# VH-VL binders against q96il0: the designs that were tried, part 305

Target 1, 167 residues: q96il0
Amino acid sequence: APERGAERRDTAPSGVSRFCPPRKSCHDWIGPPDKYSNLRPVHFYIPENESPLEQKLRKLRQETQEWNQQFWANQNLTFSKEKEEFIHSRLKTKGLGLRTESGQKATLNAEEMADFYKEFLSKNFQKHMYYNRDWYKRNFAITFFMGKVALERIWNKLKQKQKKRSN
Key: E = the ipSAE of ESMFold2; O = the ipSAE of OpenDDE; V2 = 0.75 times the mean of E and O plus 0.25 times the DockQ between their complexes.

## First folded at step 11 (VH-VL; framework fv_ebrasodebart)

Design E30 (at its last look DockQ between E and O 0.24; V2 from the best seeds 0.00; counts 0 for: pae O 4.0 > 2)
Fold by OpenDDE, look of step 11:
Structure E30 (fold): chain C 167 residues (1-167), chain A 120 residues (1-120), chain B 108 residues (1-108)
Amino acid sequence: as target 1 above (167 residues)
Amino acid sequence: QIQLVQSGAEVKKPGASVKVSCKASGYTFTDYYISWVRQAPGQGLEWMGWISAYEGYTNYAQKLQGRVTMTTDTSTSTAYMELRSLRSDDTAVYYCARDRSYLGKGHDYWGQGTLVTVSS
Amino acid sequence: QAVLTQPPSVSVSPGQTASITCSGDKLGDRFAYWYQQKPGQSPVLVMYEDSERPSGIPERFSASNSGNTATLTISGTQAMDEADYYCQAWRSSTAYVVFGGGTKLTVL
């Protein structure tokens, strides 16, 4: 029995953009699209006097972003691998080489690729449903905390105005 | 009820390999990750790595790179952890744990643990 | 490897509030998770995402974060709360999981 070579299961992409904003940025910074996820990372500004509520909001935003980056990085990787495997398998079945006579990568026609896309979407349907559900939950939480932070900031401004009037 | 049931205790000689199993039940196995954590006697928790049950992607602790292999069998909802080139300092209780994501959503369910003893 | 630092032990009298700290260089950017482990048992998740409790965890358990320090607080500490407590976080750059050294909580 041929020893089925232990298919080197690829390590998951770290999904973390190595984009480092300038150290002196006083604002949120948007980086270039990540090479794996194709999503633009945001580096969140940390105020010197960050409240616990602001910190919690920032953490939620950061973790949600990283979650999203890694999800799409993995999906894109899986898609690319499965697509390549599909193409190779179909070409082999047709008795065609992986390269044309001109040395170009052999491709399948649009109809054959439509079958791949349909199968891929069907296979990953549940995963996408869970993603969407979690995406809404996370964004709802973020929005909720944004509201809380806004209220906190208003309250702090009012207290400062009262203190200035009393002096 | 969600359960992770691990294989029984193992006694191994130095240089040998051990493979521990973790059978999952009560949830959709492919929707989660499995992490492996060990604990030497009287010591703290040490993370070994995780595996995606769906994609089969793995991430191993740097200290264990080259010696550890994690696998899953989706047909049986079972995760496996193999540790090779065993040493005396590998003597520990080994835990499998369910992870909601590899992004650190916490280990919400744990196996009962598997004692692996490495002795000459 | 970024190490999460915990005090090795904390002692509290019954009914008093116990506080266990976990400090890390990048913990300000991440949520900490907390686990309780009793002797001879598997760890149990007691807190996740700083302030969320799994089902079955008493309300006396809470968590907070200030800067690079996460704190597990147990109000009205009971004898049954005597255990080892571990903080845990993950590294975004490597997707590694990191545990603290653990804290032994003794209820005197």
Scores: ipSAE 0.032, ipTM 0.678, lowest interface PAE 4.0, mean pLDDT 86
Fold by ESMFold2, look of step 11:
Structure E30 (fold): chain C 167 residues (1-167), chain A 120 residues (1-120), chain B 108 residues (1-108)
Amino acid sequence: as target 1 above (167 residues)
Amino acid sequence: QIQLVQSGAEVKKPGASVKVSCKASGYTFTDYYISWVRQAPGQGLEWMGWISAYEGYTNYAQKLQGRVTMTTDTSTSTAYMELRSLRSDDTAVYYCARDRSYLGKGHDYWGQGTLVTVSS
Amino acid sequence: QAVLTQPPSVSVSPGQTASITCSGDKLGDRFAYWYQQKPGQSPVLVMYEDSERPSGIPERFSASNSGNTATLTISGTQAMDEADYYCQAWRSSTAYVVFGGGTKLTVL
């Protein structure tokens, strides 16, 4: 199972790093964590002599990355929203306000919060199961196209070697 | 045989709402997204939004945000689109179409369309 | 917001080659898709992932996508090819879907 994006720890980030790959790069690059998904995007290299098959592989990898980032961004928002709703519901049942007398956000004890975490994991199990299947299917497809690209490159090298022998 | 069968035509007054259904058959419903696309008379295709059948996650076209709700029922393999606060320029044929989450052929299967007419 | 621009109409004689363009900023960085729609009918997918043809679509349909432009090409155009054609980029699996404005192909 892929590592999920985590809830931002106790503070909202005031900003995010903007990454700019070098202007002359012949390699894929890994950027800083995305603000919403906490995943590091890959910036794909586009070679000048990219074959149609290589282009298809690159677009497939880019599409998969975007899908993965969207899934975890949504999961992070859902987790935060449902956690807050759970806390608010339990505080209302106790007749307590959403903030303490000092203005600090009211919270629940560890055992009460454990109920939320168990419920959230149980509710989201099916969703994560489907995500895992799609993730594996996407990676098998990518590996298949990587193999096709590798064979194409070997074939092109063999044609070059045969031409030099016949000159 | 893959099919998307939509509910019948509807006539509505301005300010009302409409809910169109799209029943899928012949494939694993939870492996696909459902897009809703409308077409006003004599006009082009306008994407309205999509819903993930396995997650219930939605994305709506910005123009329609706040007026549209999309849902699914996995037990019946059915997608729904509800458009509220109808106006005369919402008169259109409404299509559902499926799209796969990966290696998909785009919108490879379309429903037959549902004419929604908004008039006094 | 992304915009995909198509010519409103294209006219060709029977047997000639029709070309329908779809222009968008960096469109060649995305998979492009093409749909045919005849009057009173639902759209039909005719090309996907830039240049792939679904089973049942005649070989006279081909497509390409590079730079800012995707092109649908119909060789040996027949009267039955007369229809509206829409390009599409982005997919529901990635965020949003954008259709071009459509091109009416007339076969005279």
Scores: ipSAE 0.418, ipTM 0.719, lowest interface PAE 2.2, mean pLDDT 83
ESMFold2 (binder alone), look of step 11: mean pLDDT 92; pTM 0.944

Design E31 (at its last look DockQ between E and O 0.01; V2 from the best seeds 0.00; counts 0 for: pae E 6.0 > 2, placed apart)
Fold by ESMFold2, look of step 11:
Structure E31 (fold): chain C 167 residues (1-167), chain A 120 residues (1-120), chain B 108 residues (1-108)
Amino acid sequence: as target 1 above (167 residues)
Amino acid sequence: QIQLVQSGAEVKKPGASVKVSCKASGYTFTDYYISWVRQAPGQGLEWMGWISAEEGYTNYAQKLQGRVTMTTDTSTSTAYMELRSLRSDDTAVYYCARDQSYRPKGHDYWGQGTLVTVSS
Amino acid sequence: QAVLTQPPSVSVSPGQTASITCSGDKLGDRFAYWYQQKPGQSPVLVMYEDSERPSGIPERFSASNSGNTATLTISGTQAMDEADYYCQAWRSSTAYVVFGGGTKLTVL
């Protein structure tokens, strides 16, 4: 279950190292931040003895991760687009060009940028509230399957105990 | 009763646009994705994209990027799909279908389909 | 490329068991879904989450998904089962929905 929704606001290129999970790892692996969502993906271990119920749990976790990464990738794109539009609009209102005399992109000071952050949070409050609701609903479903897996494992231990007593 | 009711058949010329509606009833609209799927005459199902009913984020099939726009109106529980720059090979029946956003269980309810015919 | 491959057609005699396959790279790592479509009708979900059956679908429908292949199985096939059948899954590293090419089931 990922809980990384507010970790990063900007998807700008970074020095993220190229990392590959070991081919025969026997544990889940946490990879580097995804370029688009800024979330660290889990690479799920698939044991050779995975039961059908354990497989369904793993698939549910994989699908939830993909849903979460898609939401934040889209949100990061929206943030970047609205940020540029806000800057361009404010520069136009001040009668300034989009570039400085040195050719660099013109920017706004921190006080002016605070207006953007306030507007963005206000516009997106409902969307983030519904995202959090759905995130918790998905984790409830995952917890339910974890309970089913736990019961399956207890049953298998009881069956193994009966087998040892019967030789 | 859960129902998805689509707008009526349309005939278009190449280069035009079409906008198909899908009105949902009998369930909580915001708990579901709406997928759009089309089927050319005598052909299989082709997924076009999906939209989250409340969150508004979309994923479009790569083939249709730049030509398709999907939207929702949560106040009327209606999803829309607009396809621009129509071609003759866009002639198809267009379906809307739902799936749960928090625990997908497959597209369990489909609209009746909307025939869009593109002819010169 | 996320491609789901189905045989174009399958023919069975009434009462026999029909088997429709759906092949895709690592398909067993995703939930598979199956749809039935009769002529002039919308698709109907007949199997979900690999092997679960929706309410109203006869018990003769079953399904499995492992490795690269999902299989829809119809035991005691009846004339009413004659239809096109489509498998569906999520595209692996993106949230795209993928359908198979479809299989025409004929009951002779």
Scores: ipSAE 0.120, ipTM 0.659, lowest interface PAE 6.0, mean pLDDT 81
Fold by OpenDDE, look of step 11:
Structure E31 (fold): chain C 167 residues (1-167), chain A 120 residues (1-120), chain B 108 residues (1-108)
Amino acid sequence: as target 1 above (167 residues)
Amino acid sequence: QIQLVQSGAEVKKPGASVKVSCKASGYTFTDYYISWVRQAPGQGLEWMGWISAEEGYTNYAQKLQGRVTMTTDTSTSTAYMELRSLRSDDTAVYYCARDQSYRPKGHDYWGQGTLVTVSS
Amino acid sequence: QAVLTQPPSVSVSPGQTASITCSGDKLGDRFAYWYQQKPGQSPVLVMYEDSERPSGIPERFSASNSGNTATLTISGTQAMDEADYYCQAWRSSTAYVVFGGGTKLTVL
């Protein structure tokens, strides 16, 4: 029985950006664009005296970033794959090979590619709607926690000032 | 010199299948298409379809859809045409022909032809 | 399928000019190829779509296109030119190949 070659599901490698920020950085560090998502990863600074609210905010930011990286990595992969399949199918229909007479990769004209983009956008419309919705929800939550952290910091500064006046 | 050498004559019964081979030489096989054309006795030329030697892309005449299969073996520079469910009206000389590079447009070199006779 | 129409036969005297026409609603997106076939032989390409001659084809063979009609012209026709001639076109949208019905050229 010939072993059915396992379709290696080209799972986008979980490209944890191997970018290691300098150990002594006291601020968030922005890395180069990720190869798959084309998004610039942020390495979040961890304060020595991180409050529970600050930790929650940092974790939420990290999770949102990872979510966003994965979404776009997968979308870019899907797009590239479907684009290639579309080109090949159209070339086949036209009786054209994958290479031109000059040995270059055969391409479709802008009009033919416009059909691909329309179809792709139509096919992925719902996915993009959900993405946008979730993106707003996540960013709203982040903003909310940013506000809480800001208030906490103000309160702690006020308490410290009162203690210094009493001594 | 560019040559297309076809397999020998075949005699088949109605309902049978025939597979004709076409060995190409004298050029880069994968750079071209192979078309198949048939000619019934005393009749004109009828295009059957083409195949891309490299990609294996095929395009068959509508009349022969479902009955014809074209394949290539790049290792041997050989094209194959299989016609199934043979009928008496499939009696013809079958030609392989090389098409122009990168697109099937016209036929610059032809095989010697293979006579396929379908008789009860 | 688009049908290319050729006259079934054309007769010409030696040394005269023979003209074979090929007409269709659409000769494809480009011009017709022409093939010569002698009895018991494979077809031979005599003209490309751009009215160029393959190597070994005499200069007396020429082709022209006007509208939906392609014409093969043989000047100074010789006895050896007696054969069946087929026009062939292709369609860019479907990549289909279509042959004409063929014309028997007789040299009288």
Scores: ipSAE 0.020, ipTM 0.595, lowest interface PAE 5.2, mean pLDDT 87
ESMFold2 (binder alone), look of step 11: mean pLDDT 90; pTM 0.931

Design E32 (at its last look DockQ between E and O 0.13; V2 from the best seeds 0.00; counts 0 for: pae E 4.2 > 2, placed apart)
Fold by ESMFold2, look of step 11:
Structure E32 (fold): chain C 167 residues (1-167), chain A 120 residues (1-120), chain B 108 residues (1-108)
Amino acid sequence: as target 1 above (167 residues)
Amino acid sequence: QIQLVQSGAEVKKPGASVKVSCKASGYTFTDYYISWVRQAPGQGLEWMGWISAEEGYTNYAQKLQGRVTMTTDTSTSTAYMELRSLRSDDTAVYYCARDQSYFPKGHDYWGQGTLVTVSS
Amino acid sequence: QAVLTQPPSVSVSPGQTASITCSGDKLGDRFAYWYQQKPGQSPVLVMYEDSERPSGIPERFSASNSGNTATLTISGTQAMDEADYYCQAWRSSTAYVVFGGGTKLTVL
C-alpha cells in the first residue's frame, strides 16, 4: 500500500463542517413554533453521501413530523371554529348580540363555556386515541429503520477495515 | 377483494351542493384514510383533501377550504364528500382513493369516479 | 398551481425506453409516487416510496427520486403503456398532497 497515494495534502477545506455553507446547515436544527400547530419543526440535514437507507429514514422522520403538525393544526382550527359557533348559538338562544354594549366581543360565563369544553373533549376523544395509536406505529417503523441504518454503517466500517488490512 | 364504489353521476346548477359517496369493502376501513381527488375534463388530478376513516379528522386543500366537507360512516364503511356553492369550473370527475393512515404506501385503490356537471 | 412540474407529453417507439420527469423544490426530501391513468379509467399506482413497485406492476417500470427530480422509467415500452402519468408527493411547507400536471405517454 503506497503511503502517499491515499492522502490529500490539504484536508482542512474537505472537512465535513467546512463544506457546509451557512444557509445549508450540517446539522438538524429546531425552527420557531409553527403558527398553526404551535410545534417547533426540526429542519433535517441532508448529507452529500446519504445512503438509500439513510434517505428513507430521513423521509420517514420528516413525514411523521408533518403528519403530527397537521393533526394538531387541524385540531386547533376545529377548536377555534367550534368554540365561536357554540358561543354564537348560545348568545342567539338567549336573544343577545355578538357584541356587548361596550363593543367588546360577547362571551359566555364559565359554566356555559364548561359545556363547550366537555362536549369538545368527548367528541374528539377517539380522534386523540387514533392519533396516539398511529404515533406509536410510526415510531416503531422509524426505530426499525434506525436499526437498519446502524447495521449498514457498522458493515461499511468493517468492510473498509478489511480493505485496508488486505492491501 | 378491495373495492371502492362511488355514487352515480350528478348534474347541478351553480350555487347548489353535491354530496358524493364512496363505499369501501374488502379491507380494514379504519386503517386507511380516504382522499378525494377531482379531474376537470381534459385536465390533471387535483387533490381536494383527506379524512381519517376511523375518527373523522380531515385535511382540506386550501383552495377549497370553507366549501368542502368530508365525513365517514364507519358502520357502513362509507366516506362522503360534499362540495357547496358549486361553480361551472367545479365540473369534474370526483374520485375517492385510500392510503394507509400511519405509514402511507400511496393511493393503491381508487373508486370508479363520479362525474359532477355544473351548468347553468 | 401544482408545484410538481412534468413535461406535457413524451413519445417513444415500441420497445424503447420512456423517461418521465417530475420536478419540484426539494422533491428528493419526500417520497414520490407514480400513477398511470388510461383514457376513461381511474388512476393506478405504479410506483411508491420513490422506487418501490406494487405487486402486479411489470418489472419494466422503475423509478428514482433525488434532488429536485423524480423520474419514472419504462423499459421495453408496449402499446398498453400508452397513458397519462402523474407524480405525487406530500409538500414539506404546506402538508398538502400534491400531484404533478401529468404527462401523456404516446407509443408510436
Scores: ipSAE 0.248, ipTM 0.677, lowest interface PAE 4.2, mean pLDDT 81
Fold by OpenDDE, look of step 11:
Structure E32 (fold): chain C 167 residues (1-167), chain A 120 residues (1-120), chain B 108 residues (1-108)
Amino acid sequence: as target 1 above (167 residues)
Amino acid sequence: QIQLVQSGAEVKKPGASVKVSCKASGYTFTDYYISWVRQAPGQGLEWMGWISAEEGYTNYAQKLQGRVTMTTDTSTSTAYMELRSLRSDDTAVYYCARDQSYFPKGHDYWGQGTLVTVSS
Amino acid sequence: QAVLTQPPSVSVSPGQTASITCSGDKLGDRFAYWYQQKPGQSPVLVMYEDSERPSGIPERFSASNSGNTATLTISGTQAMDEADYYCQAWRSSTAYVVFGGGTKLTVL
């Protein structure tokens, strides 16, 4: 039985978004779309007096962002690779070259490509279910902690006002 | 009280399979993930994979891909881990652990462990 | 796979403060977890999400993070704290769990 070579799942290179905000930034920065995921990275500002709740929220947001970036980078890479393989295989089966007589890349028609999309979606259906489920759970957690941080900030403002009235 | 109770010790020959069970109690089984972790004698902890109790979604360590299968039975609140094509280096204590809520992150409750010995 | 690096052993005198470090790539962007394991026992979660303490864990246990290094601190170390300690994190891209190599804490 031929050892089915462990298909090296080409993990998209962890594209460390080289986006570095200015060192003196006092706010969140949004970078350009990542070349692999096409998602815009956010660099989260870290305040000097970051509360434990604020830190936790930041960590949750950072982890969720990284998760999203990696997921879509991998999906886009896989999609592009499989699409190219599909086109090549179909052209070969038709006895067509990879290039037209005019030197352009040979393409498949919309109907043939529809088969690819259907197959791709079917193959990746479970993966997308994982993604959607985890996306909702993560965002729920983030929203919950956003609320907590908001309450904490309100409380701290009230305490400061009371202290100013007492002096 | 939250408890994870595992099946008893197993002795297997090389090439055989082992299936370890983990019965959960004291919480809503379907709301959490279960991870499996093993520890060879005198060695550190090695993560094997996790399963979502409700959906049955799995994620296995790359080293164990093709040899490990994790399943759950929601009716009995039991998780199962099957390891196939056993080797001597699979000799270890195997733990089930409950992951914290939502996405698998850390393990807040652990089973007592199941010793699996692989010997010729 | 992201590797978490721990010192193999740490020794401390009773009543002194023990510090166990865990270093890993991008650990600063991830939550760290800590486990205590005594001989012949299952691991016990002692710290979660960098610095949160489960119920029943003594206040002498604390944890912090700085950059890509997590640190478990045990103040007023007792003989009962002698154990193996493991750090743990998860990889966001793959959802893999990764453990450190473990640190043997000896109370002299």
Scores: ipSAE 0.500, ipTM 0.795, lowest interface PAE 1.0, mean pLDDT 89
ESMFold2 (binder alone), look of step 11: mean pLDDT 90; pTM 0.928

Design E33 (at its last look DockQ between E and O 0.22; V2 from the best seeds 0.00; counts 0 for: placed apart)
Fold by ESMFold2, look of step 11:
Structure E33 (fold): chain C 167 residues (1-167), chain A 120 residues (1-120), chain B 108 residues (1-108)
Amino acid sequence: as target 1 above (167 residues)
Amino acid sequence: QIQLVQSGAEVKKPGASVKVSCKASGYTFTDYYISWVRQAPGQGLEWMGWISAYEGYTNYAQKLQGRVTMTTDTSTSTAYMELRSLRSDDTAVYYCARDQSYWPKGHDYWGQGTLVTVSS
Amino acid sequence: QAVLTQPPSVSVSPGQTASITCSGDKLGDRFAYWYQQKPGQSPVLVMYEDSERPSGIPERFSASNSGNTATLTISGTQAMDEADYYCQAWRSSTAYVVFGGGTKLTVL
């Protein structure tokens, strides 16, 4: 296992994390869940002699991760905000206060909350459809570049074999 | 033919608001984020924020947080930027520019710019 | 928020090679982009994804990005290349977009 005392110098991305990756690691890392998106970030390894193709793949993966985290962080906040607004609106329509007589935060029953979940899903359907489209397009591009990197590495190994035979 | 066509120049007083439009044509509007970038006379480019076309997700420059609102109307392929509580130092040319949401191409097409003058 | 630093001006003779730098902490971890702006015009994308050239941009434009520095290089510089040049990093699909302060390229 890597040393745990090293600072976040070589493999830590921008963004929030309480995880401290190893000082020297030759592998990508999966960190703890991001507070806002609840997604686990990958901490990318940057090799010493990274090819232009490998660099493009890494940057695309990093950018896609940040895009995904940002989308879900905002959707989680929107969900929470709209949920509270729905509860307040329904309580107001029923002539009820925002607090019970004991001071507890008033809420709705499960059937009424099901109305919220239906409305939220319907309201955000097109937004999530476009997110899914972009997610698939980004993953297709990443997979394509992963294939190109794999082929590049195979070609380099074959060229090394041919060099040994001719020397 | 890809185009971003912006609304005309505006003259405003301090404390007022301005709303600039950016109509897109010649491409699939929902494939792109729209960035808003301003340039004060004789100064450099300043990024203001971006909006995802249909989902309405926004990210604003910290300096402008609380004063700026960006929206889109997918039925007209139009993006809007509203800047409130205008000050004299908001005098600038305001540009919209597209940036592909799923494949990195940068801001490959820009609007013609909209001059907003804030003068008492 | 990251800061991108460019020299305020660069002067070159016609036919020579111009080099415009853009510096930022770990800028090589992100895609870098370059824009040309002539007086009275909107910016024009001249390089994207560190080193890729859009269609219609002359081959004399090239770019690189590694470590803390991205560099725009114009070989065989012509009078028509006289313009302001801006670097940009952190795309719209991420948290923030940052432009450099700009570099005035003068062809004397």
Scores: ipSAE 0.478, ipTM 0.760, lowest interface PAE 2.0, mean pLDDT 83
Fold by OpenDDE, look of step 11:
Structure E33 (fold): chain C 167 residues (1-167), chain A 120 residues (1-120), chain B 108 residues (1-108)
Amino acid sequence: as target 1 above (167 residues)
Amino acid sequence: QIQLVQSGAEVKKPGASVKVSCKASGYTFTDYYISWVRQAPGQGLEWMGWISAYEGYTNYAQKLQGRVTMTTDTSTSTAYMELRSLRSDDTAVYYCARDQSYWPKGHDYWGQGTLVTVSS
Amino acid sequence: QAVLTQPPSVSVSPGQTASITCSGDKLGDRFAYWYQQKPGQSPVLVMYEDSERPSGIPERFSASNSGNTATLTISGTQAMDEADYYCQAWRSSTAYVVFGGGTKLTVL
């Protein structure tokens, strides 16, 4: 069995969006796309009287966002690296330089690149399956807690109305 | 039953390297991250780093950058931690631990620990 | 570096309620985890995601979070609960694990 050399894939730097929402924000903020993941980060609003359920929901959403950001940052880095390696190797095989006579970066044609994309997708198929599975689980949990929080808010509103009628 | 079984105790000289193994069983090895945590005698828990069993991605504590290497062998469901340039203050029990999901979070299963003693 | 701070020791009488606190910057944004460690043994997860209990952990163990402080509560503390307890969280910026300094629980 060929020793699949564990290519030391350095983790992409955790692209913590440097986007800081205004301190007095009363709503969720959407930042610009992250440079690594290309995903727009959300800064979640923290209510002054956040309930334990609301806090749990917020933490679940935050964790899921970080997971998603890291996954796509790593995926994009891997894709870019492998794409560049593929192009370089193919050009070398053709006896072509990395730059054209005009000084532009040499590239492959669409047909050759199609082979790269097919191979890349095939190689990463299982990884994407795992991603999708976990994505559904996380979103299901978030949706479930969204429902709980909604019910809690309704109940609290009803209690407040009853107290106002009794006074 | 889920188990993490670590290699036996090691005695090393200063400047040497140690490699500790952690064999996982009872679950799909590639579905989880493995973290390494050490504990010096009479001290608290110190996180060393984690590795993705599937992708091989690693993240090491800043204090150990350049001295620690984590690897996995998916064919044997075994994680490895190598610590180089050993010092006396590296004397500790070293633990491998499984994270609760595909993303690093709490550690739900732990190895029995491996004592590494660094002495002149 | 955000440090999780725990009291070094807590003492309780049998049957009383023990409370162990863990405080840290931005802990209100992250899930807290709790571990029990007895002498010569590996740590055991006793609480996860602030207030969830693993299978096999007694119901007398509970946890809560308020702001940047997590609290482990042991109701009806027993002699067998004497151990070191550690809180843990993850840092979003670095994906580092951070442990508290640990709390020695003594049952008098």
Scores: ipSAE 0.627, ipTM 0.846, lowest interface PAE 0.9, mean pLDDT 90
ESMFold2 (binder alone), look of step 11: mean pLDDT 90; pTM 0.933

